# VH-VL binders against q9hk44: the designs that were tried, part 4

Target 1, 202 residues: q9hk44
Amino acid sequence: MNSRIMFIGGVPGVGKTSISGYIARNTDIDIVLSSDYLREFLRPFAPQESHLETSVYDAWKFYGDMSDDNIIRGYLDQARPIMGGINRVIARALANGEDLIIESLYFVPDMMDEMVLKNAFLAYVYIDDPDLHRSRLEDRINYTHRNSPGSRLAAHLKEYRTIMDYSMDMARGRGIGLYSTDDYALARQRLLDDFRKFVDRR

## First folded at step 1 (VH-VL)

Design re3 (framework fv_regdanvimab)
Fold by ESMFold2-Fast, scan of step 1:
Structure re3 (fold): chain C 202 residues (1-202), chain A 121 residues (1-121), chain B 110 residues (1-110)
Amino acid sequence: as target 1 above (202 residues)
Amino acid sequence: QITLKESGPTLVKPTQTLTLTCSFSGFSLSTSGVGVGWIRQPPGKALEWLALIYWDDDKYHTTSLKTRLTISKDTSKNQVVLTMTNMDPVDTATYYCARIYGDYEYYFDYWGQGTTVTVSS
Amino acid sequence: ELVLTQPPSVSAAPGQKVTISCSGSSSNIGNNYVSWYQQLPGTAPKLLIYDNDKRPSGIPDRFSGSKSGTSATLGITGLQTGDEADYYCGTWDSSLSAGVFGGGTELTVL
């Protein structure tokens, strides 16, 4: 049988990790990779101009004043080496007949190879309500960063939503599915159903 | 454990330049989103915000004193230095350094004990 | 020149509730998070409230913060003698590109 590959994008707080786990459980896919760990692995070897030593929400500072353009420039600098790595990982999984789910903040289909775009199911998850998004980021900070002071990720909601809007526009341009997690249960079920249909049509 | 400590002269003559050093442990100014600022308090008066430097060398100074203030960092030594020129008796105050954690939150989560600087002949 | 206005002093008896106000403008409190600091006599300030209404670890829930428009409020319930201190609000002023503090409020527990 052909490999079942899902590449799911989304910014922090949208529930992409939980959705990825739900899909893995319901498809018997054992390998789920997070771009967070791929980023940390790549960080010592990445070009200096990628600024992977800097949080993505601060990368605009290398370009001057905060603006949507500068936020995206910083994001794309970081995305370039990470997307290169994702391309290679998916290519190997396809060559080996392996199933794989990758969940990633970095989601730039324009940086992906034709073979990957043709053979992987791409999806982007988002939250429409910014207040709900802020709340989800605060919950994440409390759970994963309990020893860190303050609501650092929630403070950067503007940067994350700028990245989200940019990624959604790119997804629309390529016919990639968009899934609102404002209703989490509905979103995960629709994504699972669409992934199954994609696999069955190949 | 996060600690900050101010050091420098306790007595300065009018017209001289004051140099204060903030030495800290338990965090690094190589960490994104971290900054260290300086605040002063004249005897019996309110806190006055002076200057701030972020991990990326981005610097801010209070408008009323900006021509007199310089802030710099040495990330390898875990130090931030404040320099203030042309000292006057009205600059007599306790000077604090404190950490900011988060670029848009603008609060000081840990403070040094303060160092008292008296400007007198 | 005051950018943030606080009452100079407040007083109340043990066990009572007190509120301390902090008034600013759109360029500071209106568009930015507010923090509160407690300064016990002879000591450095200590963070009491951040991001308008959040407490650091170790701060009892007797202390609360709120923000509405261009004003913020610190609430203290169940007053104790150990609460006698100066209280300062703080925020960022976008028009000044600088941090600002209120003038401070001296709390006396009678």
Scores: ipSAE 0.000, ipTM 0.441, lowest interface PAE 17.2, mean pLDDT 85

Design re4 (framework fv_regdanvimab)
Fold by ESMFold2-Fast, scan of step 1:
Structure re4 (fold): chain C 202 residues (1-202), chain A 121 residues (1-121), chain B 110 residues (1-110)
Amino acid sequence: as target 1 above (202 residues)
Amino acid sequence: QITLKESGPTLVKPTQTLTLTCSFSGFSLSTSGVGVGWIRQPPGKALEWLALIYWDDDKYHTTSLKTRLTISKDTSKNQVVLTMTNMDPVDTATYYCAHRLGYSSGWYDYWGQGTTVTVSS
Amino acid sequence: ELVLTQPPSVSAAPGQKVTISCSGSSSNIGNNYVSWYQQLPGTAPKLLIYDNNKRPSGIPDRFSGSKSGTSATLGITGLQTGDEADYYCGTWDSSLSAGVFGGGTELTVL
């Protein structure tokens, strides 16, 4: 198999962008795509029902009061067009023998094509400790998102952790690896090692 | 290809500890995403989920029995062990271990034949 | 106490259609995948449906699944005497961090 495809999921603050860069450097993969850019590209053309003009942490408002169910409904509305796009991007990379890393807030195994499920290395990144997660969100502007205030995102920790818990349950349902970044250095090394093993068995 | 088999005592006295072993072949618990769960079924009653262990030693237990249940794995032996303390006649059941489906599919795809444990004096 | 509710029994004649419901809440069926299992008398459960509506290899297309909101349904068409069994729905409960099964439905084929 020629293509090395990694699709890593995680909510803001868990370190998925930094981990993706680490893996790219250590595997000589040059292309790292963020769902943030895919979302912005799709916004002018997305269905109204996707509510991509609304932050994911506010999307529950279209369903009524804040609840885990409504947070997930809003998340899934946004996920549908983005996951559709990711399926096509991965299919093209596979067809062309290209290497690709995708890091995404939107990580919905039910919306992944069977070819993606079978040919991409799938992983979900999380932070177990909510206080550490809040701290990582508050410090985020100093690392990867200079013009996206971490304090604003930290105010929505509840919504992000609801999405995280849901995504982890879905990942378990598919046998997708879960990687805690409470110990960031251990997590990124374990992820790299597991990705290399995946590649070696193709 | 994938097979699982439960083993352990068939008769246990009240207050004793039950230890059950799930021996399997056709997969490894060193493989990312792989898990093994335990489910029980009392005579004539519904399936009751007990515990689950994943390749990375991540463990889950049913809330009602959490203080009584321990799940562990021995990856080199292809075994998962369930231990349940302070057995009671109500714990009489057939105990199953089951494989978790991998990347392309959902829940428990292969089950052991089950082992019947009777708790009586 | 059951977290997922199924009817205790259902019956139909050969060749007919039956549906078995499974009702839960947002923390289980509402947020997670549903699987269905067939248990023939004296045997271990067998996976019939996973991920709400998918069939494993070897399961005939007479068996189907669906999910709407906090409820799931197993459909069986062209009922055969060999389908007489107990049927269980199963899912994950995010609030409990645990797997849960329904109470089971006994299908009688007359």
Scores: ipSAE 0.000, ipTM 0.443, lowest interface PAE 16.4, mean pLDDT 85

Design re5 (framework fv_regdanvimab)
Fold by ESMFold2-Fast, scan of step 1:
Structure re5 (fold): chain C 202 residues (1-202), chain A 125 residues (1-125), chain B 110 residues (1-110)
Amino acid sequence: as target 1 above (202 residues)
Amino acid sequence: QITLKESGPTLVKPTQTLTLTCSFSGFSLSTSGVGVGWIRQPPGKALEWLALIYWDDDKYHTTSLKTRLTISKDTSKNQVVLTMTNMDPVDTATYYCAHSEYYYGSGSYDAFDIWGQGTTVTVSS
Amino acid sequence: ELVLTQPPSVSAAPGQKVTISCSGSSSNIGNNYVSWYQQLPGTAPKLLIYDNNKRPSGIPDRFSGSKSGTSATLGITGLQTGDEADYYCGTWDSSLSAGVFGGGTELTVL
């Protein structure tokens, strides 16, 4: 009958992947897509001006000196083809009556098609305290081998928090729910409860 | 388990500034989706929405009183403070603070689920 | 001025049914969720209904809410003397970026 679609956004370190897995298990939704894999799939085919070959935390370098504006410009360049793909994936799931969970670093409400805004449960996950955010990334480093990706991510906390703040402002402007993972277990349960209520109301 | 209590002066003279404090327990203003609002009620009159502050310091004020109202929070003290300038006898009312929590699609949007007992403020010369 | 309109009073006998209306516009009730509050004499308001038709824990199913277009309705069945109170509707107004309350309805149990 009606598809159950969840599209959850967040930067590295906020727990969006673990949360999406929890929701999938507790709702019997079998399809969970990560924008990390969508990005890799799109890289051979994306326009060069999207700069998907560079890390999102380095994309500001195409615009000059580091600034919040340039960080967001680089992020939006990368977001455009990925968000376009996400719109089409959600449209297909809706057309086929399929349930779907998408978790994504790229979360730009202004790039979402009207069918996504009307039919998907949208949520943005964040960490308010920058020291806690840094600690979550450092914990990842401590539990992985040296020279792990986590050490590089922690070095770019400023870029990720600029993207997070921008995404939260956009979400707030559209009435999209914001979920702090300062208490991970509580955030996970609240997101599950809210998704169930959304499904019941439509 | 959630409890809120209003405190401040019970008598204010015209043109003075009113400062009210809402002290609470059973929740934190560091929790996503949580907010604390202020509502007033003149004797025998209707409820009037005044202001709301969320966990992320996002603030809203009723348009008619926006230039007179300031809302702020001290998350570490579990307090929300409302300040209203240039008090007038018409501002005589019981002032309430109340808890709110929202998430997209979940409900409780713009709803005040737990209220303080209220504090009465009389403005007279 | 008053953004949400309620009847000033309503009355009925114990065991009867009453309905209280709340009328607004597209910028408030039309696009946002409606809440209802019960205020017993001398007490602070209590949340009775949220999200148009949901009850908080502890609220009996005699109380119900509904919304159609720019209007909302609170229904009370099996009226009891303890239901004698003032009832307020409330919602968000998108054009004002602020919450709004109705003028209130005094329910008298005769």
Scores: ipSAE 0.000, ipTM 0.449, lowest interface PAE 15.8, mean pLDDT 85

Design re6 (framework fv_regdanvimab)
Fold by ESMFold2-Fast, scan of step 1:
Structure re6 (fold): chain C 202 residues (1-202), chain A 123 residues (1-123), chain B 110 residues (1-110)
Amino acid sequence: as target 1 above (202 residues)
Amino acid sequence: QITLKESGPTLVKPTQTLTLTCSFSGFSLSTSGVGVGWIRQPPGKALEWLALIYWDDDKYHTTSLKTRLTISKDTSKNQVVLTMTNMDPVDTATYYCARTDYSNYEGYYFDYWGQGTTVTVSS
Amino acid sequence: ELVLTQPPSVSAAPGQKVTISCSGSSSNIGNNYVSWYQQLPGTAPKLLIYDNNKRPSGIPDRFSGSKSGTSATLGITGLQTGDEADYYCGTWDSSLSAYVFGGGTELTVL
């Protein structure tokens, strides 16, 4: 196929939106989709048990006390309809010969179709240093979000890092590339180079 | 204080292989985000980037010379080695090694440079 | 081969101001941060400006940098004879996966 598809995962604060824009500019890809907007689009139609009306960092509350298991259970409930939508969007792009970048908090390769897994470049972006991650979340609010208090995102660092660790384990199990944004400039170039190599091999 | 110093032969014959060593102090290549690159400058000409190696052994080479260049590191010795095969008189230049470091969402740059070593290629 | 274009030379008198341009494309200056290096005669280059407009410790505020679109500019005010040097811009080129330097500008203080 001649479609160039990138599906990039990462939790808030890791720079996945900025990196996706960099890749798009350097590959001449016109379509960049955020799972944030896909989630909003799906909310009116999603099954009630997906709990998409609740922030992902609060979804564990439907299962009892905070635990890694309950955080992941809440995350997976929300991921299911979103990943279903992503499969359909990528299938359409492949059928039409369109290029596409999707950046997503929801990154569950086990919920992706085989056709998608074979034809899309999958990558997961993370921050190794939790203190740096907290600082990135705080800085993001000071300079990018006026209606999202810094304390709110930083207060949920535990939930985000639990989701991140789970996603990284899944990526490792499938040989999916992991990119540390502890050095952001290096990470974005590595991602770009690896995406180009992936495209050239097909 | 951060210091870097290049060492190697000053005279090389055509077709021979050049091996240059960069020895440094004041930093470690075990530190995340840190790298060491090689840059050359022919007499009266511009700076030309050759290669770069990062703390995690990730390597970059200029495309035009990639097949001739090998870059490696010995973290325990604080050394980076550049090897360039099939030397030609046009490769006569001053060769520099320089350090690069992470700048948090910013670009690449070389913050500390060695003094340079002059390599002349002639028969 | 050079992918960043600088004027080959510039000159001005002591106390005056000079600007040095560096022109590239979207794959280098357009999408990446620009650095400037000063090379005094017979010496190694020294980092003068990084991240478009930031100065390392010890660099006087007479030196400034800026970037607009695919071009960058180095400004030097209050010129001194000790500023006579070659000046190079540099940045990452994402298409080449390589660091690239400009052709260099020779500054002469008359």
Scores: ipSAE 0.006, ipTM 0.510, lowest interface PAE 13.8, mean pLDDT 86

Design re7 (framework fv_regdanvimab)
Fold by ESMFold2-Fast, scan of step 1:
Structure re7 (fold): chain C 202 residues (1-202), chain A 122 residues (1-122), chain B 110 residues (1-110)
Amino acid sequence: as target 1 above (202 residues)
Amino acid sequence: QITLKESGPTLVKPTQTLTLTCSFSGFSLSTSGVGVGWIRQPPGKALEWLALIYWDDDKYHTTSLKTRLTISKDTSKNQVVLTMTNMDPVDTATYYCAHRDYGSGSYPFDYWGQGTTVTVSS
Amino acid sequence: ELVLTQPPSVSAAPGQKVTISCSGSSSNIGNNYVSWYQQLPGTAPKLLIYDNNKRPSGIPDRFSGSKSGTSATLGITGLQTGDEADYYCGTWDSSLSAGVFGGGTELTVL
C-alpha cells in the first residue's frame, strides 16, 4: 500500500495530540483525526449498550463496583463502535492511496481488520511516572485557564492508568511500539523516526 | 456571587432591530469553559433557546431565527449583546441571559438574569 | 415546534411522589446530558438538576433525575406546596447545533 497511515493511542495527559501534530508537520500529512471528535460524531448513532453518553472513567459503573476488570469492560464497550469506525476510515484511506493520522484514547488492535494491522503504523504513548501523569493533567487547567476539565480528569487518574496498563499489555503482545512521554521531545522524535522506517519498508 | 442583568428597550416597533445587553459580575468570559446564552419566554408560553457565545468566541443560534440573530461579547466590559432584526409582535417576550460553565457537554444554565420584558407593537 | 415533549400538567397531594417525563430523540436526549429547571410564578428559571441526575448546592435530595435512552425523568418526593411551579427539561440537539427546552409541565399541589 502507498498510503502513510499512523494510528496512535494514549490516555489523556500523555501528549498524543501534540505528538500527532508534530508528526503531521514533519511528514506533510494533511489529515489528523481525533477519536474525541469521532466519538461525538458517532454518539447519536451508537448502540445504547456502548454507553458513549457516559465518560469512559464512569463506564465501569454499569458493571458494579470499581475494579480493573469493570473499568476495562466499560472501556471495551465504548471502544467497539469507535474501533469499527476507525477500521473503516483507515480502509478507505488505504483504498484511495491517502495519508492519515488518527490519535485515540480507544486503542484495541484486537478489534482491527488484518489489512489495517498490516498497512498502518500503530504506536502507543504512555507516561511511566503516575505523579508526572497527574501533574500533566492538573497543569492543563492552569495552562488553558479551564476551571474543571483538567482537575476532573486528574480525579480519574486511576481509571485512565488502568486503561493505559491494559492497552500497553495488548501492544506488547502484538509487538506494537511503546513510547514513554516522560521525555516528551525524545518520544516524539523516536515516533517520527520509527514511522519513517515503517513507511520505507513497505 | 454570579449575577447577570438584561437591559435594553421595553418597547419596539415592528420591523425595527432589537439590541439587548447582558451585564454580569462574578465571572469572566476570558475563562475557558465559560459561556453566556439567551433564552426568551412569550407570555404564558414555554422557554425558547435563542443563542450562546463561549469564551473563545464560538457562537450558536437557534435554527428558526438564525438569520435574524447576532450574538457578540465584550470581555473587557463583562457584557454579551444579542441583536435581533425585523421584530414582529410574536417576538413579544421576557428575554433572559444566563451563565454556562463546564459541567457537562450540554452546559447547564446555572445562573439566570431577572429577565427583561420586550413588547413589540405599533 | 417542540423537539422535547413533556406532559402539560401533573398534580399530587402534599407528601406524595410525582414524576415528570421528557421525551426526545437520539440527536438530543439520546446523546447529550439533560438539565431540569424550576420556574416559580413571576420569577426566572432556576437550575434544579444537571448532568442527568446531579443536584446543584442547595437543592434538596427530594429532587432527582434519570435518563433512559431518549427519555428523561424528574422525580419529586415528599411533595410540598412550595414546589408548585413550571418545570422544564433542557438539553443540546446535535443535529440542530443548538440548545432545546421542553414545553414545560405545570405542577399543582392539591
Scores: ipSAE 0.000, ipTM 0.435, lowest interface PAE 18.2, mean pLDDT 85

Design re8 (framework fv_regdanvimab)
Fold by ESMFold2-Fast, scan of step 1:
Structure re8 (fold): chain C 202 residues (1-202), chain A 123 residues (1-123), chain B 110 residues (1-110)
Amino acid sequence: as target 1 above (202 residues)
Amino acid sequence: QITLKESGPTLVKPTQTLTLTCSFSGFSLSTSGVGVGWIRQPPGKALEWLALIYWDDDKYHTTSLKTRLTISKDTSKNQVVLTMTNMDPVDTATYYCAHLTYYDILTGYPDYWGQGTTVTVSS
Amino acid sequence: ELVLTQPPSVSAAPGQKVTISCSGSSSNIGNNYVSWYQQLPGTAPKLLIYDNNKRPSGIPDRFSGSKSGTSATLGITGLQTGDEADYYCGTWDSSLSAGVFGGGTELTVL
């Protein structure tokens, strides 16, 4: 039969992990894969030019001064091997008739294989309000994340929001659904409904 | 296998600056989600957290000693350096460095500790 | 001042069960994960428990952790003489932006 594959993108603080868990529970999908662990797995084997040993918010430093262009260049360098891995994981799930949810900071439609674009439910989650985004990075306890000094991630809000804006523009150009988590409960409901419609239509 | 080793002077005179180096193997501070921290323990007393540095050069220091503490890293040498100014006899302690593990969304905790180096402050 | 409070000592006989408490506030235990450390005399501390209740590889299941509100507990069952050590809880304090340890508890196995 047909695999149910969901691939959702989003930067830290937007609630993609909580949403993934909610969708998994409500669809009886047993496997949820985070790109955080994929990144760690690939790191010992990654080519030097991918700069996976460097935080994504520092990867612009390989290109000179901080700018939106350099932030995106660094992000794309890291995204290449990770997206390559995600393409293969999704291909395997499709070939084996397996259900899978992937949540990822790395979400580059131009790096997705045609079979992924045609067969997976693709969605990008974002927060429109930057003050709310900063607040959610600082207080993660209500959004399934370990509560810690969220100020560490909040200090890089600019880099994350540059990546978010770039990702949203790419998604929009491909007709990929954009879901604002400014209203978290509404966003997860819409995602679940749209995923079910996608599966039923196939 | 993760290992850490502290090095520096074992005797320091009052008012001098202490410099301790943590040399490590089995991990790199270029790896995202990794940090190194410093903890001390005066003879017969409790553990006291001092400072930490993460792979991204993010730094934290205990409030009571913040003006006296500096932490830095040399990623290419696999070293983290702690400096503490204006040493006093009450700073006599065993100083430990420790590996911290976490991802971007998690706090680190010291999971592998060095053997410790004893620093005595006296004339 | 000490922000995490532990009893200074606890004692029990071999084979018995013992619990060690660690009390804090919303900014530390209430808001963050707790770890526990065992320190044998003259040695560096060793991680016993992380993420409130998880054991590293090599730590026997007679060591357990739990957290409720602003307090955490380390449980030790089937006490052995080799468990005689100082035990420390540790966490992050969000208000201080710093790591914090408890005052330590000396376990004596009589």
Scores: ipSAE 0.000, ipTM 0.450, lowest interface PAE 13.9, mean pLDDT 84

Design re9 (framework fv_regdanvimab)
Fold by ESMFold2-Fast, scan of step 1:
Structure re9 (fold): chain C 202 residues (1-202), chain A 121 residues (1-121), chain B 110 residues (1-110)
Amino acid sequence: as target 1 above (202 residues)
Amino acid sequence: QITLKESGPTLVKPTQTLTLTCSFSGFSLSTSGVGVGWIRQPPGKALEWLALIYWDDDKYHTTSLKTRLTISKDTSKNQVVLTMTNMDPVDTATYYCARIEYSSSGWFDPWGQGTTVTVSS
Amino acid sequence: ELVLTQPPSVSAAPGQKVTISCSGSSSNIGNNYVSWYQQLPGTAPKLLIYDNNKRPSGIPDRFSGSKSGTSATLGITGLQTGDEADYYCGTWDSSLSAGVFGGGTELTVL
């Protein structure tokens, strides 16, 4: 295959959107898709049980009190249709020889098709320091959601970090690369270098 | 209505361990988005942030005292406990507990009335 | 040393206006929301302003807050004798992973 496909996962505040843009510019990949907009497009047609009308950080409320288990249940309900769509988009890009970068909150290796697992560069970005994570969520000017209140996203740091920890465990189980963005510039460069190596080895 | 009240010893000898309890009503740490923090104020001096604990057991401590401080909660009793080791006369202060909302950059509302702890031999 | 700097004291007469400054750095005020607390003599502090410029229910509109860069300001108009108190700014410090308070400002109303 000659397609260069990158699928990068991460929760809000870890810099996945900014990193995706950097990689696109440095690899001349013209298409960068955010799961935020894929979710909005899918929302009118998604099954009711996916609860896509509810923010991911509130989806645990369908299962009772806040707990790690309920946070993950809500996340997986939403992830299922979105991951199904991402599988199809990647399959199309591969079939047509197109380059593509997808950045997504929804990153569930067990929901990825074999074609995706074999042919896409998969990476999960995370932030180790929770206070740095909170600060980056509050600094919307340096990240992707300029008109969203940063304090609102920071209020849900626990939900996001529960999803992050779960996603990292799943990624580790599949040998998917984990990249700390505590040092953003270093993470960005490592991801670019590793993506280039991945493309060269195929 | 939400209320918090601090309790513990009023007198502590140097090198001893201080244990303070914050008892509260009108909210629960089983509810998401809520926490309890501890702040102290030496006589005539500024407020000093000490520690906080959120509903999900996430904990934060001030850097200068981190090795001396532990914070824990008992959700069923509506209590948060602060422990501070190796007390020194400079630790003489009024100690407050206060409710914190996760959606804030550390603002507290409401505060307990405070409990005065004197460290002397 | 204190991470947030406030003037140690300010004074004004009843009916006048006063401003209290709070100066920090990018890791605290620059990147985070600022709160203000009023402490009347012999009492616990009370939240006066949160999220830079918002008032809790029951706080008069004579009290206002603002933030610019790495500094925040508390404004009080129409001063009353009952406003005589210590005022503290507070915020989160991302580099310390901790909350921080200013050194406090004693407001004296003549």
Scores: ipSAE 0.000, ipTM 0.448, lowest interface PAE 16.7, mean pLDDT 85

Design ro1 (framework fv_romlusevimab)
Fold by ESMFold2-Fast, scan of step 1:
Structure ro1 (fold): chain C 202 residues (1-202), chain A 122 residues (1-122), chain B 108 residues (1-108)
Amino acid sequence: as target 1 above (202 residues)
Amino acid sequence: QVQLVQSGSELKKPGASVKVSCKASGYTFTSYAMNWVRQAPGQGLEWMGWINTNTGNPTYAQGFTGRFVFSLDTSVSTASLQISSLKAEDTAVYYCARDYYDSSGYYPFDYWGQGTTVTVSS
Amino acid sequence: SYVLTQPPSVSVAPGKTARITCGGNNIGSKSVHWYQQKPGQAPVLVIYYDSDRPSGIPERFSGSNSGNTATLTISGVEAGDEADYYCQVWDSSSDHVVFGGGTKLTVL
């Protein structure tokens, strides 16, 4: 009857891709979209100032030396067109009664349309332990991306954790659920249970 | 090291109740779901359902509603299966089994209890 | 409800390769796990997520899953491999764990 929409945020290494797959399988939702592919789709059409040609962990370089402020500025530049696209995709799914899961590095509540905030199940996944996070990035290929070098991503742990901390603060400010994946099995089950309750309540 | 240790064998008469326990050690109890699996004499494995160890919410397979109750005592890391109004066809070995911690999705049962034999006869 | 079909028995000579099949409609879209059970003992996980091996399981155990058939392959079969083998999936449509009927492996 009603659209079942989940929008899950998280940085690389936190397990959001695997969790999204788990929820899709357990809810029979066939459409799972990654912001990685949305970014690639938008890249030919995005204006130069969005800097989508640059990895998110290098986007601070447009603002000078590495700092938390510059990391977030670069992240937000890239987030703007991607979040705009996500808003439109969710609006279409809602209008057409379609189910959808989106997993995204780009998760900025202030850039979400009112219809997304009211109608989608929003969740942010994080890893509290930075050593565990580094380990998960180094082993990433075995779990989610066979052709993505985990050691390359682990070299940018600082940038990802700055984005994570910023995103958690934004989520917390809007009452969006935060799910630690330090214990992956627990986080996965809690997300599934909470998503089902959200769907049942609407 | 992970261990699941089940209570000892039970011999019961039809109409009685039985409680099978499964004590976990060597991991954080609430981080993993606990499943129950039945095996009648000479038969295959039959999944009964599972309990969320963090929320306490049970899910029962078709055919295991009503007389079967999954419960927890998180203070002693123990999951329990209660069977009421026992019937001869409840004679089986009952196993508890833990979900695997794995980011790829759907559960393997990576650790099993040794099994509890429940015999129902008059 | 969803059904997994296994042959009731498979016989193999020592040192040869045993193949135990698990048939299910579109099983290749599901994750298949395999358990070994020796008489009077609890099942032991030998393959998970189609092809992964738990720590302590010999390399001669392998798995595959595509289309309508998953297969557990045991190369260089030893007498100690004689056991019942069960395949298992999670059927999301019914929210049920489903086991195959089991295959008795006999090493002749």
Scores: ipSAE 0.000, ipTM 0.443, lowest interface PAE 14.3, mean pLDDT 84

